Miniprotein binders against Putative cysteine synthase. Designs and how they scored, part 32

Target 1, 336 residues: Putative cysteine synthase, of Sinorhizobium fredii (p55708)
Amino acid sequence: MLHTTVTQLIGQTPVMSIDVPGRNATLVLKIEKNNPGGSMKDRMARSMVIAALQDGRLPPGGTIVESSSGNTGTGLALAALEFGLRFIAVVDHHAAPDKIRMMRALGAEIRYVEGDFREDEVAVVERQRLAAQLGAQLPGALFMNQSDNPANPEGYTGLVDELVAQLPDGIDAFVGCVGTGGSMTGISQRLKRNNPAVRTIAVEPAGSIVFGKPGHPYYQSGTGTPAGDEVGKVLDYGCIDEGVQVTDTQAFETARYIARRKGLLVGGSTGGAIYKALEFIGAGKLTGTVVTTVADGGEKYLGTIFDEEWMAKRRLLDPAIAAQLDGWLFGKARAA
Short names: E, the ipSAE of ESMFold2; O, the ipSAE of OpenDDE; V2, 0.75 times the mean of E and O plus 0.25 times the DockQ between their complexes.

## First folded at step 17 (miniprotein)

Design e2 (from d4 with V70A; at its last look DockQ between E and O 0.94; V2 from the best seeds 0.89)
Fold by OpenDDE base, look of step 17:
Structure e2 (fold): chain B 336 residues (1-336), chain A 116 residues (1-116)
Amino acid sequence: as target 1 above (336 residues)
Amino acid sequence: SPEELMEQAYRYMLRGRFDEALKRLEEVVKENPDHPEALYNIALVYFFEGNDEKSIETFERAIEVDPSNALYWLWLAWLLHRTGRPEEARKVLEEALQRFPESERLKEYLERRKEE
């Protein structure tokens, strides 16, 4: 098929398998970094915009407003451009500079929240507040509110349809990250409808409050619910078998490891999901075909996760993680 | 049922599966050629696919069937402007404003257009 619009490039992403020696399990990566915006958020961004246009909440030629760490904003920028809309991205200091640059390149207006925030503190609450304000004040504007938008999880149904087609022998487990909850819900619900026996593991950063643990600051961006914020309404706990936490160090070292060992640049949240997937497989808790999404690419984190000095300054490096990963992926005898 | 087909079409639209959406909508229109909501969604599908001309034609049809929906008029006017047909857009907008003098959306649209 010859595509004529950028939004038609969303989806149909490839899969890559990673064998886990000594276990009856295969880790399958759905490469969502290959979407035109570079993340799986392109799916839900398009969905939310289409929904808003369809029901008249967003007028033709209107303005969409969203709080974003970058990936959702990039997806929304693409949709806005395609559908003749304006887009205002409300960002904070946690947004990767390259994500901001990408949104600007796509025509987005960038608005920064004001305040004194620590580097490891996500200003999600302030972003949402400002975005809601702008949505209310600007004529023809609509705040997308991705965490509470039912079109968010619906945008991922197509991802599951692709996976089912790509994996005809079936899917035994899904390990996904929880940010807004949209992808976890959308994917998990659909997988379980197809096969109720599918195991679903939701991964959040250590310091996230999604699963009731005490909140504290973390460096992972675009994932988790920080202290002081509320869990997104789109999250369906009923489709999640287990909620687990991954540390920044585990997530980022895994991302670094995957690049060095498998040649795939993955983002931090993906690193965390991969780490937990392998941990579960190694412990014998997951078997068969275990799917994880590469939510975004490491290209967006070259100056942070993949910068040794940046990692060292924040005490995020731990060689023991690489040793653990070697143990899981190459067997005990190869673990350094 | 038409309602089920409409729901299916909507779900497919959200997934960017416009061909599948269109199939369902066309089935609805086959049974009810003057179904305004189906025509509206068909017009949107054409727009989302990047076919502005077919979208315009379909909105015109939707308005003929149901001239009481201000949103259809707004879309038509907007699309006409977008495609470089400003005089036609103006005529559509003028008629819409006469039909819907209290429409906040139309008023808002006019305000935005003045700022452009």
Scores: ipSAE 0.872, ipTM 0.951, lowest interface PAE 0.5, mean pLDDT 94
Fold by ESMFold2, look of step 17:
Order: sequence, then C-alpha cells, then structure tokens
Structure e2 (fold): chain B 336 residues (1-336), chain A 116 residues (1-116)
Amino acid sequence: as target 1 above (336 residues)
Amino acid sequence: SPEELMEQAYRYMLRGRFDEALKRLEEVVKENPDHPEALYNIALVYFFEGNDEKSIETFERAIEVDPSNALYWLWLAWLLHRTGRPEEARKVLEEALQRFPESERLKEYLERRKEE
C-alpha cells in the first residue's frame, strides 16, 4: 500500500524461520527492528498517543511526557512529530548519547533529572516523578506512564494479527521478553484468545525481579525490572505459562552468534529470548512453531555487545555459549 | 450492536488499522447518521491518516449534530489553523468561546498558543 505518514509504516514486519534439526520445531523470528523507529515499541507508542487523543486526556497540539532514553522515547518522538504534538523526554545523565541524539533528531525536548549519578531504582523513580509532575503542571500535557497504561499492551495485538496471517498452520509457542510487561501481555493474551493451548514463556534478565528471583545488576537494556522498582501494572501473569531468567552472557553471546552465523543484527534482549527458545526446544519442552520477536536491531549496540573490548572488560565472553548454540542449530558442537 | 462496533473500531485505531476502524464506524453511521461519537472518531481516524480535509469536514459534521462538546470545537479550530486556514480557525474559536466562556480546555489552548 502507498502510505502518507510514517506512523502508518509501523507494523507489517516480516518473519524469518530457522529449523531446529533433530527436533519437531521451527523457530520463527518476528522482525520488529524493521519498524520505522527501529523497535517494536513504535506500536505501543502510537497506541498510547492515539488512546490519549481519542479519550480527550490529551488535547490537539498538546504535550506528551515520558521517562525514557530508549526505544519508547524514540517511538513517542515519532508519534508526536506525526500527530502535531510536543514531546518531553525525561532522562538522566547516564543515557546513551546516540539515543538522545535520535530523540532530538525526531524533535523531542530533553529534560534531565537532577541528583545522583547512580543508575539504580532511585534514578528511575526520580525520572518517573518528574515526568508525572511535568504532565500535571504544563498546560495541555500528559504523562504517558507506559508501565501502567492499558494502551501499551493493546498496541501489540496487531502484531498477533500479523503473525496469524503469516503463519496459517498455527503458533504453538511464544517466547518473549518482559520489561514493562506490555508486549508480553498484549501478545500472550491475544494468542491465547485465538488458541488457549499456546505456550507462553516470559524471559527476564538474571537479576530482574519480575518472577520473584533475587535482584542484582544486569547489562541488558530495555527489559526486566530492577530491584527497588515496581513490576509494571500492565503485566498479566495469568497469560504466562512460565517465567525464566537469561544471563547477560547468554543473551549477548547469542546476539553475537546470530549476527555471525545468520547475518541478522539483533539487540541484547532478543539474544536472550532466542537463547531460551532454543534451550526449551532442545530440552523437548517446546515443539512446533515457536515465535520470538527481534525487538530491536543490533545496530544500536555496536559499541557494546558487538565490541569485543567492551564485552571482555565486563567478563561477558563465554565460548561455551556458541558451542551450545552449534549443538542446537547444527546438530554438533563446533570445535573450540 | 453499535456499542460493539464502536469498541472494535477503537481497538483497530490503537493497532493503527485505520481502514478497519473506519469500516466499523461507517456501519454505526449507516444506522444512525447523527451519532456524534462515531463522527468524532471518524474525524480522528482521518487526522491519523493525514487526511486533513476529510477530518475537518467530519468535525464540522460532529459539531453540527452535537454542538455541546467543546473538544470538537477545539479540534476543528486547531486543524483549520494548522492547515493554513487561520481566518476560519479564528471564527470557529470565537464561536466556541461564546458557547463555552468558562471552558478550561479552550483557556488552556489559548495559553499554549501564546507560548508558541
């Protein structure tokens, strides 16, 4: 179709399949990095803005506010530009410079919190407090509040509609990452409405507290709930069959492996989801068509995940991960 | 039912499926041509699609069937101004201010226009 706006280009992303030899399973990757803002968050950003305009919480020509220096911020900047809105992104000084530049290129206004430079739950709380304050204080402004916004998960139901059309023989399992819980909830609820037997596996970083494990620091960005923060209210545990953890090493080594062996640059959280999907298939826990999302592209992580020095300094390299992946994908371990 | 069609249209709007949203909203208007909420949502969908002329026309229709909703007036004035029709926007805004002299929505819009 010939579209006239960039927000109409959100969605309708392709799928790619990988057979898993020796198992009755196919891994299907939904390529959400192809969205115009570079991630699946474009879907929820558009959804939240449309909902707020439709119900009158946000007036025409108003201001949206959100605490994000990542993919949500990029998606909101894009939606604000297209719908004639002002966007204020609340960030701290630890935000990646290229992510700030991306939001500015899309017209976002950047507001920095004051205070400590620690990257922990305190900084997240301060950013959210300032975002809520700005939404209440500025005329015609609204804090989107992605973690407690029902339009967040609703924005992902179209992804399932696309999958059903792309995979007419059915979907047996979905393996997805959990950040706010919006995509996991929206996708899983919709999948289970279509087929209650579908298996849904939620993946969080080791050190995330979504499924009740002890909190500790982790390097995976855009996913998980760190210690001291609250699990997103949009997360529906009832639509999740199993919650699992993936280490930074497992996630990042898998992202590096997929880039080298399959030519697809995926983000860190995607590497984690792929690793766990293959582990479950290899253990015989999942069969048939197993879907995961390529939530964003590896292009954003060239200075981190795909930088050998960055990985080595953080003790994240482990050749055993590639050997595990070789066993699952090629039927034998590769030489050391 | 009309209520079910309106809810389906809303869900399609959130997914960016504007064609499917319009189909449901048009079924509501086919049964009740003076349904103000359906007209409002049709006008919004045209705006989201970048079809400003149809959005403006549909907001004019929504105001005609329900002139008591200040938000419809605000949208129309804003759209007219942003699409290069400032004299028409001014007339719409003047009439809205007469009808809603204490409207916080209209006062807020005027404040934002001063800051721009």
Scores: ipSAE 0.863, ipTM 0.947, lowest interface PAE 0.6, mean pLDDT 90
ESMFold2 (binder alone), look of step 17: mean pLDDT 82; pTM 0.777

Design e3 (from d4 with V70A F100Y; at its last look DockQ between E and O 0.92; V2 from the best seeds 0.88)
Fold by OpenDDE base, look of step 17:
Structure e3 (fold): chain B 336 residues (1-336), chain A 116 residues (1-116)
Amino acid sequence: as target 1 above (336 residues)
Amino acid sequence: SPEELMEQAYRYMLRGRFDEALKRLEEVVKENPDHPEALYNIALVYFFEGNDEKSIETFERAIEVDPSNALYWLWLAWLLHRTGRPEEARKVLEEALQRYPESERLKEYLERRKEE
């Protein structure tokens, strides 16, 4: 099909398999970094905008406002451009500079939250407050509020339809990251409707509060619920079999490893999901076809996750993670 | 049922499956040619697909069927402006305001346009 709009480029992303030696399991990566905005958020961004236009909450030619670490904002910028809307992205210091640049390149207005925040602190609450304020004050504006927007999880139904078609032998497990909860809910609900036996594992950063663990700062962006924030209403715990945590080191070292060993640039949250998927497979807890989404690409993190100095300064490097991954993927326990 | 078809169409729209959405909506219109909500959603589908001209035509039809919905008038006016037909857009807005002088949507739109 010859596409004529940028939003038509969303979806139909490829899959890549990674064999796990010695286990009756295959890790399948759904390459969502191939969406035009570079992440799976393009799906839900389009969905939320269409929903808002359809029911009249957003007028034609109106203004979208959203709090974003970058991926959602990029998706919304694309949708805004396509559908003749304005977009204001409310961001914090934790946003990757390249994500900001991308949103600007797509015509987004960038608004920064004010305040003193630690580098490892996500200013989600302040972003949401400012975004809500702007949405209320500006004529024709709508705060998208992705964490509480029912169109968020609905945007991922198409992803599952694609997976089912791409994997005719079936899907045995899904390992996904939980941020707003939209992708985890949308994907998991649909998978379980098709096959109730599908195992669903939700991965959050260590320091996230989604699964009731104590909150503390973390460097992973666009995932988890930080202390002081509320879990998104879109998250359906009923479709999640298990919630687990992954450390920044595990996530980022895995992303670095996948680049070096498989030639695929994946983001940090994806690194975490891959790490946990392999850990579960290695432990014999997951078998068969295990699916994980490449939520975004490592291209957005070249100056952070993929910068050795940046990692070292923050004490995020651990060669032991690479050794673990070698053990899972090549069956050889590297002699410590 | 028409209601089920409308719901299905809506879900397909959210997924960017506009062809599938249109199929359901056209089925509704086949049974009820003057179904204003179906016409409205068809107009939106055409817009989302990048077919502004068909969208305009369909909004005109929707307004003929149900002139009481200010949102239809707003979309028509906006699309006319977007496609470089400002005089027609003005006429549409004038008529809309005459019919619905208390419409907050229309008032807000006019305010935004003045700021542009």
Scores: ipSAE 0.863, ipTM 0.945, lowest interface PAE 0.5, mean pLDDT 93
Fold by ESMFold2, look of step 17:
Order: sequence, then C-alpha cells, then structure tokens
Structure e3 (fold): chain B 336 residues (1-336), chain A 116 residues (1-116)
Amino acid sequence: as target 1 above (336 residues)
Amino acid sequence: SPEELMEQAYRYMLRGRFDEALKRLEEVVKENPDHPEALYNIALVYFFEGNDEKSIETFERAIEVDPSNALYWLWLAWLLHRTGRPEEARKVLEEALQRYPESERLKEYLERRKEE
C-alpha cells in the first residue's frame, strides 16, 4: 500500500517464531518495535486522538496534553503532528534527555513539574495532576488520560486482527506486559472473545502493585504501576488468567540474551515477558502457540540494559539467567 | 442496521482501518444519503488519510444536510485555512457566526485564533 501519512504506517507489524525444542510449544514474537514511533504505544495514541476528534471533545487544531516522557509521548507527538494538533508533554526532571529530544523533534511542547522527586514516585502523581489541570484550563485542550481512556485498550484490537491473520492455526496463550493495562486488556479481551480457552498471562515488574504485591523500586520502564500511583482504570482483571512478577535481572538479562542469540534488540519489559513465557512453557503450563509482543526495541536502552557498567553498578548481572534460558531452549525436555 | 454499521466504522477508525470504516459508512449513506453523522465521519476519515480535498467536499455536504452543527463549520474553516484558502475559511466562519452567534464552539475557536 502507498500511504500518505505517518499514522497509516502504524501496525501491520511482522511476527517471528522461536521454537522450544522438546516441548509442544512455539513462542511467537509480535514485532511492535517496527511502528514508526518505535513502540506499540503508537496504536493507542492514534486511537485516543481519533476518538477525541470524532466525538468533538478535541476541536480541529486543538491541543492534547499527557503525562509522559516515554513511548506514549512519542506516539502522541507523531499523531499530533499528522493531525494538526499541538501536544504538551508533562514531564519531570528525571526524564531521560534523549526521550525529551525525541519528543521535541516531533514537535512536542515540554512542560516540567516543579520540585525534585528524585527518590520518590510522587512525581508521577504531580505530572498527572498538572496534565489534567492544563487540559481543563487551556482553551481547546484535552488531557488524553491514557490510564482511564477506553480508546487506549481499543487501539490494540487491530493487533489481534493481525495476529489472527498471521497465525491461522490459532493462538493458545498470550503473555503480555501490564502498565496502564491498555494493551493487556485490549489484546486479552479480543483474544478471549474469539477463543474463551486462550490463556492470558500478565507480567509486571517485581515491585509493581498491579496484582496486589508490596511496592518497591524497579528499573523496568514503560511497564508496571509503582507504589504511590493508581492502577490504570482501563485494566480489566477479568480477562487475565494469571498475574506474575519478573525481576529486573530476569527481564534485562533475557533482553541481552535474545540480542546475542537471536539478533533481535528488544526492550527491557519485552525481556521480562519472554522470560516468563519460556518459564511457563518449560514448566509445562503453556503449550501450542504462545504469543508475546516486542513492545519496543532495545535501541532505546543501549545506554542502560545493554551497557555492562550500568548493569553492574546496579547489581543486575546474573549469568545464571542465560544458563536457565539455555535449559529451557535446549534442555532434556526437548525429547519427543 | 445503520447503528451497527456506524459502530463498526467507529471501531475501524480507532484501529486505523480507514478503508474498512469507509465501507461501512458508505453503506449507511447508500440507504440514507442525508445522514449527517455518517457524512461527518466520512469527512473525518478522509482527513485522517491525508485527503484534505475530499474531507473539505464532504464537510460541505454535511453542512448542506445539517447546517446547525457548529463543529462541521469549524472543521471546514480549519481545513480551508490549512490548505491555503484563508479567505474562504474566514467567510465560512462569518456565515457560521451570523447563524449561531451563541455557539460556544465558535467562541472557543476564535479565542484560540487570537493567540496565533
């Protein structure tokens, strides 16, 4: 297809399989890092903006506002640019400079919250408060409010349509990361409507509060709900068969393993989802076609999870993870 | 039913499946050629696809069918301005204000234009 807009390049991402020898299972990776903004969040960003324009909450030439310095911000920036809107990204001083530069390159206006919240997650609450305030006070502005926006999960239903076409023999399980709950909800609800027997596993960082565990700090970005923040209202727990935690070490060492053994640079949260998918397959808990998403690419993490010094300083290196992955991919369970 | 087709079109719009959305909306218009909401959504889909000329034409038709909806006038004026037709945009807004001087949408748009 010959497209005329960048937002038409969102979606239709490829799949890649990893067979698990000795098990009746195939791990299928949906390559969402190939979206033009570099992540699956492009889908929900387009969906949220279209919904707001369609129902008149957002006028032509208006302003969208959101609390994000990550993948949601990039997706909103490109949607705003294409649809002729202003975008104000509300950030704090902990935001990575390269992520700010990316949003500015796409035309976003940057608004900083006041105060230093270096060792306290309260900054996320203050960013959300300022975003809501700007959306309410500026003429023609709207706070997208991704955590409580039905267009967020709805934006991912097209991903399932693609998977069904790409995998006509069926999908037996989905293992996905949970942050706001948008992708987990949108994908899981749609899969279960097609096949109620499909298993849906939600993966959160250890230290995230999505499934009721005590909060503590974690390094995984773009996923989880930290202590002090509210679990996204869009999350439908009813479509999730299990919620599980993955440590930063497990997630990041898996991302590093996949880069070295498969040539695929995946983000940290994707490493966590792959780790748990393989763990479940290795334990015999999942069989058949098991899907997870490469939610974003490892290219965004070259200075962190793919930097030996960064990992070592944080005590995140553990060679036992690679041995564990070798065991799941090449162990005795490969006997037919 | 036209309600089901409109809902399907909306869901396709959110997924970026603009061709599928148009198919459903055209079915609605085939059975009811003067359906203002269907024309509105067709105009939006053309805009989302980057086809400003067809979007403009469809908003003009939507206004012909339902001139009381200020949002249609605002979209038309905004599209005309962004495509290099600012005098036509001005006339569209003047006509809308003459007909609907109390419209909050028109007042809000004029306030934003002053900030430019």
Scores: ipSAE 0.870, ipTM 0.950, lowest interface PAE 0.6, mean pLDDT 90
ESMFold2 (binder alone), look of step 17: mean pLDDT 80; pTM 0.758

Design e4 (from d4 with L5R V70A F100Y; at its last look DockQ between E and O 0.90; V2 from the best seeds 0.87)
Fold by OpenDDE base, look of step 17:
Structure e4 (fold): chain B 336 residues (1-336), chain A 116 residues (1-116)
Amino acid sequence: as target 1 above (336 residues)
Amino acid sequence: SPEERMEQAYRYMLRGRFDEALKRLEEVVKENPDHPEALYNIALVYFFEGNDEKSIETFERAIEVDPSNALYWLWLAWLLHRTGRPEEARKVLEEALQRYPESERLKEYLERRKEE
């Protein structure tokens, strides 16, 4: 099909399977990094903008405002360009520089929150406050509020339709990251409506509070709910069978491993989801076709996750993770 | 029902499935040619697809059916301006303001235009 708009490039992403030797399971990656903004957030960004325009909350030629770590902002920037809107992205120090550069290149106005934050601290609360303020003060502006926006999960229903078509033998499990909860809810609800037997595993960073564990700082961006923030209203716990945590080290080392062994540059949250998927498969807890999304690409993290010095300085490296992954993916015994 | 078709169309719009949305909306209009909400959503679908001309025509039709909705006038004026038809846009806005002098949407739009 010949497309004429950038938003038409969203979706229809490929799938790639990873064999898990010695197990009756296959890990299937939905390659959402192939969306025009480089992440799965393009889907929900378009959805939220369309919803806001349709019901008149956002006027034609208006201004959208959002708190973002980068991926949502990039998606919103694309939608803004397509539909003749202005976009203000509210960011913090935790945002990847290349994500900010990408939003700016797409015409977004960048606003930084002010404050004294640690590098490993997510300033989500302050970003949301500033974004809400700007949305209220600027004429014709709307704060998108992705965590509480019902159009967020609706944006992912098409992803499931694609998966069902791509995997005619069925889907047995979905392992997804939980940030706002939009993708986890949208995907899991739809999968379970098609097949109630589908297992759904939600992965959050260690230090996230989504599943009631104590909060502490973490380096994973665009995922989890930090201490002091509230879980997004879009998250439906009823469609989640299990909530689990993954450490920064597990997530980032897995991303690094996948690049070296499979030639795929995946983001940190994706690394975490893959790690947990393989852990569950290795333990015999998941079987059959296990799906996870490549939510964004490692290209956005070349100076962090994929920089050995950056990782070492923050004590995030652990060669034991690679050994575990070798065990799961190649049946290699851990070297004694 | 028409209401169900409208809801389905809306969901398809959110997914970027504009062809399916349009199909359902056209079914509603077939049964009720003067359904203003259906016409409004058709106009939006054309806009989202990048067809500004068809969007303009459809908003004009929506206004003819229901001139009481200030949002339709706002969209028409904005699209006319966007497509390089400023004099027509001005005429539409003038008429809209005469009809709805207290419309907050129109007032906000004018304020934004002054800042540009």
Scores: ipSAE 0.861, ipTM 0.943, lowest interface PAE 0.5, mean pLDDT 93
Fold by ESMFold2, look of step 17:
Structure e4 (fold): chain B 336 residues (1-336), chain A 116 residues (1-116)
Amino acid sequence: as target 1 above (336 residues)
Amino acid sequence: SPEERMEQAYRYMLRGRFDEALKRLEEVVKENPDHPEALYNIALVYFFEGNDEKSIETFERAIEVDPSNALYWLWLAWLLHRTGRPEEARKVLEEALQRYPESERLKEYLERRKEE
């Protein structure tokens, strides 16, 4: 197919399998890092912008505003460029410089909040307050409000349509990360409409409060709800069969493992989802076709997850994780 | 039934399935060629898939069918300007201002043009 816009390149991402033959399961990876903005968030960004333009909340040539220095920001910058809109990304000073540069390369305007530059509930609250203020006060502007925007989960229903076509023998389980709840909700609701028996497992970082566990800091990007922030209103708990936590060590060591053993650079949250999917398969809780998403690529984490010194400084290295993964995949322990 | 096709088209738009959206919208227009909301959404879908010229043509038709919707005029003017036809954009805005001098949408658009 010959496309004329970058937003037409969103979706239609490939799938890749990892066999677990001794456990009657196949782990299928939906490769969402292949989207033009590098993540699955491209889908929901396009969806939210289209919805706002269609219903007139956002005029032609208007301004979109959002609190994000991550994958949502990149997706919105791409959509804004393609649809002729301004995009104001509200960030704080803990934002990675390369992520800021990427949004600027796509034409985004960057607005920094004042105050404490730590990743805590105060910085999140201030970013969201400024984003809402800008959306309300600037002529022709609209705060996208991803955590409370029904077009967010709706943007992921096409991912399920693709999976159904790519996996005609059916899907027995989905193991997905939960941040705002958009992707987990959109994918799980659509899967359960197709097959009410499908198992849906939501994975959050240890320290995230989505499923009522104690809050504490974590390093996983683009997932979870930190202490002091609210769980996204778009999250439908009713479509989730289990909520589980994954530690940063488990997530990041798995991402590093997959890079070394499969040649696939995945992001940290993807490492967490893969870890939990294999754990459930290894425990006999999941069989058949088990899907997870490669939500973004490891290319964004070369200076962190894939940097031995960065991991060591934060005490995130644990060779036992690789041995555990070897046991689940091959039935024997391996030196990590 | 037309309402169902319109809702299906909207959902396809949000998923980026523009060909499927157009199929449903064209069925509505085939049955009712003067359906202003269907024409509006067809024009938007052409814009979303990068077909500015068909989007312009379809907004012109939407205005012919329902000239009272300021949003159609704004889209047309903006698209004409975007595609290098600024004199036509100006004429569209002049006609819209003549017909709807107190439109909130038009006031907001003119305010943004001044700030640019």
Scores: ipSAE 0.866, ipTM 0.949, lowest interface PAE 0.6, mean pLDDT 90
ESMFold2 (binder alone), look of step 17: mean pLDDT 81; pTM 0.754

Design e5 (at its last look DockQ between E and O 0.92; V2 from the best seeds 0.89)
Fold by ESMFold2, look of step 17:
Structure e5 (fold): chain B 336 residues (1-336), chain A 114 residues (1-114)
Amino acid sequence: as target 1 above (336 residues)
Amino acid sequence: SPEERMEQAYRYMLRGRFDEALKRLEEVVKENPDHPEALYNIALVYFFEGNDEKSIETFERAIEVDPSNVLYWLWLAWLLHRTGRPEEARKVLEEALQRFPESERLKEYLERRK
């Protein structure tokens, strides 16, 4: 089909399987890094902007405001450009310079929070306060408020429609990352409406507080809720069968493994979801068609996850993870 | 029912399924050509698809059916301006000022444009 806008290129992403011989399960990856902004967040960004324009909260030619230097910011910059809106991204000095440059290239205006914040401290609270303030003060402006915005999870229901069409034999489980809760909620609710028996497993970083565990620092980006921040109001715990934690080492070594063995560059949170999916399959806890998302691409992490020195400095290297993955993926085939 | 079709169309819009949204909205307009909210949403769907000319046409119909909603006037003026028709946009805003002299939405819009 011949599209005339970049936002029309959002969605319709392919699926790919990873071999799990000797198990009564197939791991299916939904390749959300193929969205034009590079992540699944493009779906929710478009949804939130459309909702705000449709109900009149955001006037024609208005301004959207959000606290994000990551995938949500990129998605909102795309939507703002295409729908003729101004976008103000509220960031702090922990933001990676290349992520800021990407938003600027897409026309975003960057606003820095003032203050001296340490890495892994709750600068996000101050960023959200400033974003809300700008949305209230500037004429024709609106804070998108992704963590509390019902259009966030709704933006992912189309992903499920695609999966159902792509996997006509059915879906038995979904293993997804939980950050704001938008994608986990939107995907899980829709899947359970289609099949109440589907298993839904939410994966958070070790040190994230989404499932009530003690908070501590973690390096996974775009996922989890750090100590001092509030769990997103959009998260529906009722549609989640199990919440689990994944360490940075498990997540990042898995991302590196998938790049090396499958030629697919995935982001760190995706590595975590894949690790937990394979662990559950290997333990016989999940059977049938098990879906996870490639939420973003590893291309954004070449200077971190895929940099040996960066990983070593942070004590994140562990060759035992690759051995675990080999055991889960090759145990029967290698014995034969 | 028309209400069910309107809700379905809204959900399709949020998913970016503009063809399905338009289908539901056109069914509502087929049964009631003077349905202002359906016309409004059709105009928005055309805008989201990048079809500014059909969006403009449909906002004109929405205003014809319900001239009391200032938001339709603001959309029309903004679309006309963005598509290189500033004199038409000016006429739309002048008429809107006469109809809505105390509208906070209109005041806010004019403040941003000056």
Scores: ipSAE 0.873, ipTM 0.959, lowest interface PAE 0.6, mean pLDDT 91
Fold by OpenDDE base, look of step 17:
Structure e5 (fold): chain B 336 residues (1-336), chain A 114 residues (1-114)
Amino acid sequence: as target 1 above (336 residues)
Amino acid sequence: SPEERMEQAYRYMLRGRFDEALKRLEEVVKENPDHPEALYNIALVYFFEGNDEKSIETFERAIEVDPSNVLYWLWLAWLLHRTGRPEEARKVLEEALQRFPESERLKEYLERRK
């Protein structure tokens, strides 16, 4: 089919398998970085905008407001352009510069939160507050509030339909990241409706509070719930079999490893999900077809995750992670 | 049921599956040609697909069936303006103002257009 709009390019992303030697398991990556905005957030962004237009909460030619670390904002910028809307992205210092540049290139207005924040601190609460304020003050504006928007998880149903078609032998497990909870919920609920035996593992950053662990700062962006924030209402714990944490070092070193060994540039959250998926497979806790989404691409993190100096300055490098990954993927642990 | 088909159509719209959405909506309209919500959603589907002309025509039909929904008028006016038909858009807005003199949504729309 010949597409005529950018939003029609969303979905139908490819899958790639990674063999895990010595285990009765295959890791399958759903390459969501191939969406036009470069992330899986394009799906939910379109969904939320369509929902808001359909029920009249957002008027024709209105203004979208959202708090975003970049991926959701990019997706919303695309939808705004397509559907003749304005978009205001509320961002913080934690947003990757290239994500900001991308949103601007797509016509988004960028608003920064005010305040003193550490580099490793996510200003999610302040972003949400400002976004809500702008949504209330501007005529014809709507704060999308992705964490509490039911159209968020609904936007990922199509992803599962694609996976089912792409993997006719079935899906045994899904390992996903938890930020707002939308993708985890949307994917996991649909998978379990198709097959209740599917095992679902939710991965959050160490320092995230989604699963009741103490909060502390972390560098992973676009994932987790930081201390002081609330878990998104869209998150359905009932469809999650297990919640686990991944450190920044594990996540970022895995992303770096996947680039070097498999030639695929993946984002940090994806690195974390892959790490945990392989850890579980290595421990014999997951078998069969294990699916993880490549939520976004490493192209957005070339000056951070993929910059050795940036990583070193923040003490995020650990060669032992590469050794672990070698053990899981090649059956031999390498010396650090 | 028509209600179930409407719900299915809505879900398909959220997934960007506009062809499937349209199919469900057309079934509803086949049974009830003057179903205003079905016509409204069909108009939206055409818009989301980038077919502004069919969207305009369908909103006109929706208004004929149910002229009491200000949102239909706003969409029609907006689409007419978007497609370079400002005089027609103005006429639609003038009629809307007569029908909905106290509509906050209409007032907000007009304010944004200034």
Scores: ipSAE 0.883, ipTM 0.958, lowest interface PAE 0.5, mean pLDDT 94
ESMFold2 (binder alone), look of step 17: mean pLDDT 83; pTM 0.788

